# Designs tried in a protein design chat: VHH binders against Fibroin light chain (FIBL). Part 26

Target 1, 244 residues: Fibroin light chain (FIBL), of Bombyx mori (Silk moth) (p21828)
Amino acid sequence: SVTINQYSDNEIPRDIDDGKASSVISRAWDYVDDTDKSIAILNVQEILKDMASQGDYASQASAVAQTAGIIAHLSAGIPGDACAAANVINSYTDGVRSGNFAGFRQSLGPFFGHVGQNLNLINQLVINPGQLRYSVGPALGCAGGGRIYDFEAAWDAILASSDSSFLNEEYCIVKRLYNSRNSQSNNIAAYITAHLLPPVAQVFHQSAGSITDLLRGVGNGNDATGLVANAQRYIAQAASQVHV
Short names: E, the ipSAE of ESMFold2; O, the ipSAE of OpenDDE; V2, 0.75 times the mean of E and O plus 0.25 times the DockQ between their complexes.

## First folded at step 17 (VHH; framework vhh_nb_b201)

Design v4 (from u5 with S101T E102D; at its last look DockQ between E and O 0.02; V2 from the best seeds 0.00; counts 0 for: pae E 6.8 > 2, placed apart)
Fold by OpenDDE, look of step 17:
Structure v4 (fold): chain B 244 residues (1-244), chain A 120 residues (1-120)
Amino acid sequence: as target 1 above (244 residues)
Amino acid sequence: QVQLQESGGGLVQAGGSLRLSCAASGFTFSSNTMGWYRQAPGKEREFVALIYSGGDTYYADSVKGRFTISRDNAKNTVYLQMNSLKPEDTAVYYCAKWPNTDYGSAFDYWGQGTQVTVSS
């Protein structure tokens, strides 16, 4: 379980108007108690902070988008399945092998539905943190709970898409998460992997600005309902433009 | 508890239209992503459309331009307007709620479904 920090009105940090992705990410992570984080999760957090500190937009976008998703996954008390993530990964790798991406395209809806819903969850960290702490993830009975998928093939594609040293580091950490006996870790591994698939990464690249705004709002302890809607808009638009 | 009830299915000729409705209860409807899936005989259940809490929509390629998903938060209802129906659209249509949990399957709640049959 992960302890979500609840700030009182007096403890809400002032808005740091630096506009930097790294600052936004750092503040967002403050909602998650470090004592409840595994070493691997801490490592991922640091990697993402470093990534957000880079000068290129792609790195910043990836870091912000991953952060949002991971924080959403850490907000629940009991892990559920990662079926949507697993499905998009497997269907993508199948597409790469076969040349037929029809299955992959079909898997995008369920996955991005999940992504959009996770944005609501992030907002709920501010509005109703107590309910999230004890929430239980769904168990819908997909193979291995979505924790077993074509990991190596997926990361081959991911690593081939970029020369970023951060991806290499992420690979190592995510592999540890994937091979762990902890369901939360496994789920996070699936999410990160799915997130970084090249077509999916492109969607997040296009929506990163709105996600950043959302995380900024949440970091400031504000109701970010409007920001959620905005982020969802960009995600929907970008997802509709995916061509594989 | 979460409840979803579909309605509006039926028999329609190719080129015809149907409007499905899904009445939802047991959760804060306005803050949840809703959508539709369908399952044809002998086939796996497939995604049709979703609508975010913010109102933005996403469609499967097979229905894009023909189907429209919408929602009425005051009525806790999600709709699927289906135009230019094809025999290939024949299926049981399910209303779906995306999980309001951090660890996500594609969906966590379904209705009982409503049969849509499109004749040639």
Scores: ipSAE 0.814, ipTM 0.919, lowest interface PAE 0.6, mean pLDDT 87
Fold by ESMFold2, look of step 17:
Structure v4 (fold): chain B 244 residues (1-244), chain A 120 residues (1-120)
Amino acid sequence: as target 1 above (244 residues)
Amino acid sequence: QVQLQESGGGLVQAGGSLRLSCAASGFTFSSNTMGWYRQAPGKEREFVALIYSGGDTYYADSVKGRFTISRDNAKNTVYLQMNSLKPEDTAVYYCAKWPNTDYGSAFDYWGQGTQVTVSS
């Protein structure tokens, strides 16, 4: 037997893919080029490509993780909902206001389990694209679709946690997605916001290498089933270590 | 045994209205996402609308503002109100059920269809 990916034995590198993260996400984006995208989604794509071109690990890790989440949402022909993202966002902002993060900690396992299941959609772009047109994206089916959540409180926490100028620009773009009347835009706003919550971003920061491998495999046209499983394992492991 | 039975199709003038219904049985209707697809002769099947188990709706761009999907969980029925009909809407309309546990899954059941014909 052979490990599918040596990331189980390796530390996440300080510099993801030695400066090649922008090419990895650019090729991955090509698989969803035929989807209708709002101008704001295209602007997010541009900022993530710029972040992936930076020499620092944090910018590259963030760009990779957000790209994977957005591509998963765009992969299905029918948009899902924002319910999983809204739950973790509201649980987190309740914790910030109250000082009690027990509810947020309880939301993490189900949220990252959901994220891990969505990574399978990224692989389906290669191995089963015809079936995706009839598929529903990530959805839990809650009332209201999860489009209303504590957006400003979440972004206050996101911006307070980092001095990155990319986050300030991204906030403006994501706010347009949040305020859109378009369900795809709303869902992507929720998932970007959830991905960037400080404890959630830490999980993706630790798992970015495995997510990069997944996006590279998909971008090269390879069946990435083993890379999905590996990314799921790293995400679950990192999620088990979250403390707030 | 899952059964989906469409009704309410027919011939209508452009600009007119029809209401389709789909009677469902053999599963817990209120827990499932339900929807409508359509297929015109010689064309691929096209998504029209769906309603999630929680009540939220989603529409294809080609029907937004003209069609309304709704459900009555007490009657195990999903409806498609079609207004401002155009000749391009001519198709067989199929009621569909998604699995209630699989993210990203396509329809797992498809009805027999009802014909909608919109004349110029």
Scores: ipSAE 0.028, ipTM 0.480, lowest interface PAE 6.8, mean pLDDT 82
ESMFold2 (binder alone), look of step 17: mean pLDDT 83; pTM 0.844

Design v5 (from u5 with A60E; at its last look DockQ between E and O 0.04; V2 from the best seeds 0.00; counts 0 for: pae E 7.2 > 2, placed apart)
Fold by OpenDDE, look of step 17:
Structure v5 (fold): chain B 244 residues (1-244), chain A 120 residues (1-120)
Amino acid sequence: as target 1 above (244 residues)
Amino acid sequence: QVQLQESGGGLVQAGGSLRLSCAASGFTFSSNTMGWYRQAPGKEREFVALIYSGGDTYYEDSVKGRFTISRDNAKNTVYLQMNSLKPEDTAVYYCAKWPNSEYGSAFDYWGQGTQVTVSS
């Protein structure tokens, strides 16, 4: 079980109109400058909003979790590489082919480290947005900057894991992102793909509630430091339960 | 500038314990995910453990139950308590800082490392 931290008065989320995932996502996206949104990103945004509007929790959870990651990514200004995401993807597809998931298990730590760190970035959108806008992502020199990976094999696995029609639509958009000549788009593609890998998706499914709370807090313009900690807790807990 | 300095490594017998420390400076420590990697001779660097800014932790399977990562934000220090050490734990251990941007790289900064040698 996970113990929920107490919030300071400044960290208590204000009530939104309907409390729905779609509304929470919409408000969170407002913190991303529209000038930083390509057409493809806008399409992703709309897909995620629609996904969040579905009645099933899995769709809502996925939409919320993806939104959080994408927003965090977009907040960083100049994009870096996507090495951790690519590594998770490649090691997973290798695991599927070989039956050996040791490499995949090893790749989870670095990846979820970024996931937790990005939650801090989301909070910084509220408390210090100017600093993030001009930040530059890291470039550590992995192959293709993490933008080249086993895309089709990954999505075969993803699509095989769910009957959601949204995944098909998302596949088309993410494929465009993947094939684009824009590094930010490529990075987003890597992130989304990594996010949707079945074991990774399960982690986000279990953490979606806390991520939703975080996005709600951010959407309301509150310092969400406590909510970040809570979301990190759920992510860590869920990640530790991954068995492949 | 960002600086990470590891310490606490050494030679220890199998079953023994070591406590590594990493002194960090040049960034807001309390707002960053910190962690440890290690690299054995002839092997690639591998993830060992991380600790989020909120204090929650995640471990590589091979070290679960034996290693404990912790942090002291007042001292800008992250620790790795290593118990029940095995020869296969022999490696240079690196302190790591996760970047404030992408889901991309495993880490943006690391120290020079500290040698841990576990004898049979």
Scores: ipSAE 0.815, ipTM 0.918, lowest interface PAE 0.6, mean pLDDT 87
Fold by ESMFold2, look of step 17:
Structure v5 (fold): chain B 244 residues (1-244), chain A 120 residues (1-120)
Amino acid sequence: as target 1 above (244 residues)
Amino acid sequence: QVQLQESGGGLVQAGGSLRLSCAASGFTFSSNTMGWYRQAPGKEREFVALIYSGGDTYYEDSVKGRFTISRDNAKNTVYLQMNSLKPEDTAVYYCAKWPNSEYGSAFDYWGQGTQVTVSS
C-alpha cells in the first residue's frame, strides 16, 4: 500500500478540474500525424480523449499523463528501451506476491527519471524539429530491452484497483502494443502498464496539473523548457512520497 | 580521450556484403551504448543501428533484415555486418558512442567515418 499526501487541490490548474483536459490533449495529439500512429495507438488516443472528457479529476489526470508519455515516445527519433518500466512492473508484481516492496521502491527513481527525460522530447517538437531524428529515448540496457515483464499480473492488479470500463478496453489495446514487433509500440505498452500500477498512478495524479501546463504550452507552439522543468519537479516530489 | 576508428569500408557490387568494425578506446566500452550512422553526399546524417550495453539492438527500417550490429566487449569493438547491399546504402558510415548515463537522448562522440560505395 502507498499514500500520496504531498499536494492539495489548490495547486491543480483549474482547467483539469473542469473537464478542459480533453481539449488540451486533443491539441497535443495534433502534433503527431496519423501516419505515425499504429491502429492500436489511434485506439488508445480515442480512449484517452473520452477519458479526459469525464468530469472527474482522476480520469482527466490519467488521460493527460498517458497522452504526454505516448507523444514523447512517438517523438523520439530513435526509440529508447522500456527497461525502467519493465523493472517497476516486475518489482511491483513481485512485491504484491511476496509482501516485500523494497525492489519496487528502488525502481521508482530510474522510472520517473526516464519519464522526465521523455517529457523533454515533447518540447523538442517545437524548438528542434529538424534534429528529432538524432534523439535517443531514455535507455537503461537490459535483457529483452524491457519486453520481459509480467504483463498479465500487472494488469490483474490494475483492473482490480478500479471499476473503470475504460481500463478494460485499454487492457485489450495495450496487450496488442505489448505483442507488437515494433519497439516504439512495446515501449508505449510498458509505459502505460507501469503508469497504471496503483502507486505509480498516484504520482501522476499529483503531477497532472504540471503535465497539463506542459501540453498546453507545446500545443500553443511555445518553447516549454520551463514547463518541462516544472513537470519534472512535481513528478520527483510526488515520487519521493511513495511509501510502501 | 575517447577515440573511435571505423574500418572495413570499400567498393562492392549491389547484392554484396561488407563488415564494418569500430575500434574503441578511452572509455569503459562494455557499459556504453554504441551505434552506427551514415551520411550520403548532400544529405543529412541518418541513424542505421545501435546496440545497448545490455545487448539489445535497434535498426532503422530500411536496413532491417540486411544489417546486423554486434559487439565484442573483450576487443572493445562494434561491428556492422551489411548484407544484400543496395546503391542506396552508399554513404560514409560513422561509429558513435552515447554517454555513460542511460538517460541520454543523443550521441556524444563520433569516429572519422569509413566510405561504403555500392555499385550496380
Scores: ipSAE 0.042, ipTM 0.465, lowest interface PAE 7.2, mean pLDDT 82
ESMFold2 (binder alone), look of step 17: mean pLDDT 83; pTM 0.839

Design v6 (from u5 with D56Y Y103H A106S; at its last look DockQ between E and O 0.32; V2 from the best seeds 0.00; counts 0 for: pae E 5.8 > 2)
Fold by ESMFold2, look of step 17:
Structure v6 (fold): chain B 244 residues (1-244), chain A 120 residues (1-120)
Amino acid sequence: as target 1 above (244 residues)
Amino acid sequence: QVQLQESGGGLVQAGGSLRLSCAASGFTFSSNTMGWYRQAPGKEREFVALIYSGGYTYYADSVKGRFTISRDNAKNTVYLQMNSLKPEDTAVYYCAKWPNSEHGSSFDYWGQGTQVTVSS
């Protein structure tokens, strides 16, 4: 039998694309069913909309990159794991403590490989929305499924790297996701944390324009296959420039 | 079921070259990110290179400028061209498929490996 989705565009108000990052983010979020958003995820969504409305590029780039990562994780009907994110978090915090970042540099390939694969899911919100319920999110496999990482050490490094007031609020909300019993919430916590590690955030700072274009295409209801490829290109180029 | 079969390994003198191949089946190859990993005796498996579905590449620092990853979507094959080989490149090399929503099993994400031995 056919399942009819009652949450059409005509049932929910939609923002107008005004070219700004905040409207791009808001329109992309409209494709995610509100029943898929916990209270903590809704609070992250509000922080990211506020960050996107700031005048500086760094805030806008961070908001766009995090939004893409969160939407990708919410797009799968069955959550995957956060093992690539947990590995990059632990490798980074080990590097901060030891001064040796070789493990961190080796963790970047698997992490950005997963990011690139996840971008394909964002396009599927538009072209195959009825089938996403049956999709399985990306899984690398590891003990604990990506729940085992030094959350506090990572956030100490994130908060020390920036004077942004949004990060202080975000820390509190992401900690709720980290402590949740819901595996999708835990995955989102790990990927937000990984996105915000200072060297990783630099990759997304450099690639944010292509990610914005992808979210704009999705938010406008367009098949964004070419925009996915373009975002993957810019992420790979920026990742090749990481120095720690 | 996802299947990855590596070939092209062997013995080579330092400074020499090898080309590894990985034949893939059981998934939509052209939409997947593919990669190479290696494992030396007594060490953990380490990342070598990846190639996105769109063709762009990323490399571990230790192989940049010496190794080239490529793909042929018509043949469902990913390659690793290895030039200026060093003894420290000695390892079993594994082809890997990044997870996707269509075939989400970590048990079939990489092949059996091919041995590369670089003599000094």
Scores: ipSAE 0.136, ipTM 0.582, lowest interface PAE 5.8, mean pLDDT 80
Fold by OpenDDE, look of step 17:
Structure v6 (fold): chain B 244 residues (1-244), chain A 120 residues (1-120)
Amino acid sequence: as target 1 above (244 residues)
Amino acid sequence: QVQLQESGGGLVQAGGSLRLSCAASGFTFSSNTMGWYRQAPGKEREFVALIYSGGYTYYADSVKGRFTISRDNAKNTVYLQMNSLKPEDTAVYYCAKWPNSEHGSSFDYWGQGTQVTVSS
């Protein structure tokens, strides 16, 4: 028999929090070294905070989910490649054009694997920040390191799927990231773009509550292992429900 | 040094079952997403299944309902129970560890792989 270890958030001490998404995001960003924040990343941070301050859940959910991923990404000292993000983007845009989303569905596994792993990294920011600071991302050898993808087509789809004015602002900032000569910025652009693809965005929408709880726990400076597990649960569940 | 060692592959008839194991070392196993890929001759390596550190799983459409991924953190081992095997499941199966810092399509570490052959 195989023993599967699942964690419970009940094993984690609870701290007082105001419960506001914007506050949760703000505190989470405090774990990112300011020296690792480009101007564009700072702009993204501000947009996400503003987005989280909106009254609609969709905006809050998106902001929280993006924040988690970006923070996780920035927690590593040296960026690697963004191949999974690029692949999910390209396969989605190909699906939109061709009507065949088989490739897109196949690309979801690798991508959501990283999403779940990013949650672990977020927790490590609290319990072992030193290790992350000097970690190096992998060079995976995909085209352009995952920094070359169908950017405009992806964002056409993204912008068409939502009436949020923040997406327009985010588009401008992410486009700057995409066109930058900084690999970390490019990777962040890829991640955000992938994150906002309509089917992917839906997964994060369904998982936003648990991600918020995780970020809250991290913001409080406590080991959030149980909260990570819980967020992974909802992500896995939601990802399994993607229909395209 | 990070190491992944697959085992349990072999020849099986269609409809049969196999259970793959992957022994991991050199990293904090319990804090990492693990998974399986496979590569058939002349084809690209494809995702099969993953299991998060929390124990929750995600499967490729092609294996959903037939394969089960699990993990034993005490043994630093990830498993792939393969039921109702089909000839199209024939491939080298690779154990994989997701990288920490980026959204790559591949893994930080791969094993040597184990051959699975399903005869019709």
Scores: ipSAE 0.872, ipTM 0.941, lowest interface PAE 0.5, mean pLDDT 88
ESMFold2 (binder alone), look of step 17: mean pLDDT 83; pTM 0.842

## First folded at step 19 (VHH; framework vhh_nb_b201)

Design w1 (from v2 with E102Y A106S; at its last look DockQ between E and O 0.10; V2 from the best seeds 0.00; counts 0 for: pae E 5.4 > 2, placed apart)
Fold by ESMFold2, look of step 19:
Structure w1 (fold): chain B 244 residues (1-244), chain A 120 residues (1-120)
Amino acid sequence: as target 1 above (244 residues)
Amino acid sequence: QVQLQESGGGLVQAGGSLRLSCAASGFTFSSNTMGWYRQAPGKEREFVALIYSGGYTYYADSVKGRFTISRDNAKNTVYLQMNSLKPEDTAVYYCAKWPNSYQGSSFDYWGQGTQVTVSS
């Protein structure tokens, strides 16, 4: 099982904005405003803004982390693949069925490496916008590009672990992204699904402060090179401490 | 068909350095992601480092700044340069190839391993 640390309003960490994460997310979304987005991606954006406006840390942390990943995927002019996400999803669902999570633990390094590579693209929105169209999203390489994985088994586990009405609505929208013929949509679906796996969500829960700082820097038009490196460091540290 | 063979392990004093090599055959090396894992006695195999075919690298927190993964596509070889070694780095080190199928387990081929022992 997964441990998620829930915070009271009086204990909300300073690393998430005191006025909630919604303003950080909104500013960051402006930097991909001119990208072509499907209506399903716009619907996810609205769900994440609503989650970021909640008073609890877990909702804000999830919204910030998912937003960073989606913006990173939208920042590449040539889409990467979903292979690391598909691998962690399948390894997790195998673990749920068998009780053996060794494969899942082995999949975490490659998955968070993929996340870190995508985060490098976020800073390019600010420091090198003229080259963004030609940037290539990270591609780990696998047959089918990571399009097919145990989507329903993963979401059964995600929904079973939480009473959040946001997750039920998000499932419906992410399923549309999963069934899309658009590679960018498929990659975003896989990323969101992988992020929300309970032990993966704990990593982002622990690293959300550094991701918030990154999005704030980008949203303010600042060179965020150091903030990307910091987010990658916190993610790597949290990933090394995962207990299933 | 796929073969991975590690070499370069041995006994080294704390603070010392080693370079591990992994010779690969039976697949198109230059288009594949490669990694290193390690296993200490009584522990599960843990991730050490990853290198994409395109050159991006990623490291476990415990080795970042001390270890460097690299590749030589002309020699079909991946390397792990280990500096500032500590006794807790003592383990069998495994080279691994990223799977071709996204529906498989993580890393679908492993080498036999090479022992690294760091004396205090």
Scores: ipSAE 0.192, ipTM 0.597, lowest interface PAE 5.4, mean pLDDT 81
Fold by OpenDDE, look of step 19:
Structure w1 (fold): chain B 244 residues (1-244), chain A 120 residues (1-120)
Amino acid sequence: as target 1 above (244 residues)
Amino acid sequence: QVQLQESGGGLVQAGGSLRLSCAASGFTFSSNTMGWYRQAPGKEREFVALIYSGGYTYYADSVKGRFTISRDNAKNTVYLQMNSLKPEDTAVYYCAKWPNSYQGSSFDYWGQGTQVTVSS
């Protein structure tokens, strides 16, 4: 079983930045070169913008969190691996089947370490974009590069956890990314899937405000070192509140 | 080249304490997530703790409340204070650097490890 410390409804903002989440996302995407993006990745971008335009906080939070993860990944010119994401996904689906989430709990640390590091990369898009553009993405050297995992089982759980119509559309696009022969596309699929796992999604839900602030700062072209630290703070705190 | 050097391991009795250190070089330390893993004989390597560049921390459930990870950016060093040690904490402890695209490093980097043995 998964125990999530839920904030009372009164403690959760109704909107991110007074409904400006979509604008924040759009500006953040301006730092990502679209020249070599697959159509599926562009479709994901549009879905996330639409999701961010919804009136409910959950949709906005999900969109902002996914955007941050994807932008961080796309910051590198040469894609790396998605091992941390794959491990979280596989261990979660194993937990669902077996009832034992010990493996999943152990996978969360490595994954959130990656998430925190990605926030630094997002900031570097402003400070030194050239260095990132021609760099090689992170890799753990796991089997298959983390691009093969229990995709269908994961999304069964994801779709069961929410009634959002956007998830159905996102499933179709992410499935296309998963089945692609392009490593960058495959990695994005893994990252999105990992972000949407119910326990992981809750962490980002609680951290969405600080992530939004970070993306806003980056979108404005400012050094967001302090905002990175703040986002890391809330992610660490939220992650520590998830028990499975 | 990224280098990580662990120290501070040893033999300690149950209930005792140890402080591990990891000296890092070859990358911009202050902008990197650092952490600790451990591996007991015949077991898989497991996550212990991490510390973000911002100084905020996350721990495995098995060590939460007993271990404290910290960093000194001026010294390029990450620490692991281990209190209330148990026999099941016996393992080789590895310092870890998360991969960083900005620095052109695409792998998680590990040190050689330091042995921690907790006797009953």
Scores: ipSAE 0.893, ipTM 0.946, lowest interface PAE 0.4, mean pLDDT 89
ESMFold2 (binder alone), look of step 19: mean pLDDT 83; pTM 0.839

Design w2 (from v2 with E102L; at its last look DockQ between E and O 0.04; V2 from the best seeds 0.00; counts 0 for: pae E 13.7 > 2, placed apart)
Fold by OpenDDE, look of step 19:
Structure w2 (fold): chain B 244 residues (1-244), chain A 120 residues (1-120)
Amino acid sequence: as target 1 above (244 residues)
Amino acid sequence: QVQLQESGGGLVQAGGSLRLSCAASGFTFSSNTMGWYRQAPGKEREFVALIYSGGYTYYADSVKGRFTISRDNAKNTVYLQMNSLKPEDTAVYYCAKWPNSLQGSAFDYWGQGTQVTVSS
């Protein structure tokens, strides 16, 4: 079984002001070039904006956290593999089936390493966008490039964890990304799927306020180095509170 | 070109301590997530610890409370203080840099590794 430490609303960052999360997301997206985005990615963007416009904190938190990850990924030059995301997904679904989450626990470190690094990339959009956009990453390669994983089982768990209608809609779009022949789309699908796994989602729920602050800072065109550090703080703390 | 060079490994008795160092070059060290992996004989490489650019850390359960990862940005160096070492900690330890995208097996670059052997 998976045990997630529950915190009261007063114990988690509450920096998201209702009605403003959508605006923060929209401004952050302005730093991403839309010319090469697939229709499915654009649809995801719209879903996340809508989700951020909801009155409940959980929806806003999820939308903001997903946005940050996706923006970071899209800001890089050449998309790499999605191995860390795929490993988190597969090890989680294996844990659900077997009751043994040891593999899942081991996969969290590598994944959250990416999460923290992605926050640095977001900041680079302000500091030096050209260098980031045209950077070439290595292909480190795992089986299938991280684009083949237990998609349906993962989303069964995701959809079972929430009654949000937006997740149903997101499932449909992410499924299209997953089945796409485009590597960038596949990677985004993997990242979103991993992002929404219940234990992982909890981490972002607890970190959403600081992530929002970061996106707000970036949206304003300011160096957000301090905000990156703060977001990393809450992510690290929240991640350390996950027990499976 | 990104370069990572590990040092500080060796033979130590159970309960002993070691401090590993990783000298980094070829990238802006202060803005990158760094970490450590290890690989024991006949086993897959496993995550040990990471440290964000902001200095905040995350550890594998197997080393939590015993290992401490830290960094010195002025020296472009990441450290792994290993206390209360156990025979099961025996492995080649690798310094890792996370990629600037969702890539590969969770790291952008590896060092050559340094051998840590813990005797009973």
Scores: ipSAE 0.864, ipTM 0.934, lowest interface PAE 0.5, mean pLDDT 88
Fold by ESMFold2, look of step 19:
Structure w2 (fold): chain B 244 residues (1-244), chain A 120 residues (1-120)
Amino acid sequence: as target 1 above (244 residues)
Amino acid sequence: QVQLQESGGGLVQAGGSLRLSCAASGFTFSSNTMGWYRQAPGKEREFVALIYSGGYTYYADSVKGRFTISRDNAKNTVYLQMNSLKPEDTAVYYCAKWPNSLQGSAFDYWGQGTQVTVSS
């Protein structure tokens, strides 16, 4: 009587949770549909949905991990910085050039610490959305906010690790985010680039199941605090085993 | 122990200026992002401004062009220069430190606040 054709009782969810990564990602993206997104971010979103629909675990794991990170960055009311990502990128590329990866190994703790803080923000979309607009995204602090790093050297390493057509397309679009004047686009470029560095990608390959469970819990509208803790544990365990 | 101490509030006529200060201790100030929030009577606390450790600034639309946040890392102090003040700027102003906890999606610590009152 309040609405014509009451949809709340007859509605079918936009995407059915079929347990596959593609449906989980699609439902997770709905939580940030009303955020202002550049065309390049929308193109990354489509690439990640396509990757999640592939039959191989590696593509699905990459899509899930990147989606979680991007959604967290879009959900913060005040943008954080990309300093942890820039540091891990620069430390890795320096290691490739010099043969000394000690700086890279030291950069992983702060980076995965920030990833873990982002996972907390994802849960807050469900349990405390009114306060999230005042949240500040995770930050380490540095000059330039983490916008200055060896983008091309990093992507040379990423692309050398795979012949995937999705990665080649993603490179072109992430480069647009990197060159944007928008600080949130720059942050997303840095974190995607850091996520895809070969040793970092292996951490997410190992952790993707727990991240998928978190996104599924959030997609169902439930408090996922335990799933956040579980994902953080798997990420920390995998990160402790990184060798270069 | 993290401590934030605001000062510089007071009564000012519309169109006037005030400069707020926030003295910080108990953490590595130079590597932390700092911010200002405000709360008017009967209203929710609202974001005013932030400054990254590297000096980049971000402002709420309602204060952009009138307020300037700055920091002095040698003095562990963050400032809010408020110009062209309006009666609508009347509030308690709070200094805040960046979240550094997986349990929080907001600033970790707040100061006690300083009252700003703008008379017309």
Scores: ipSAE 0.006, ipTM 0.169, lowest interface PAE 13.7, mean pLDDT 78
ESMFold2 (binder alone), look of step 19: mean pLDDT 83; pTM 0.839

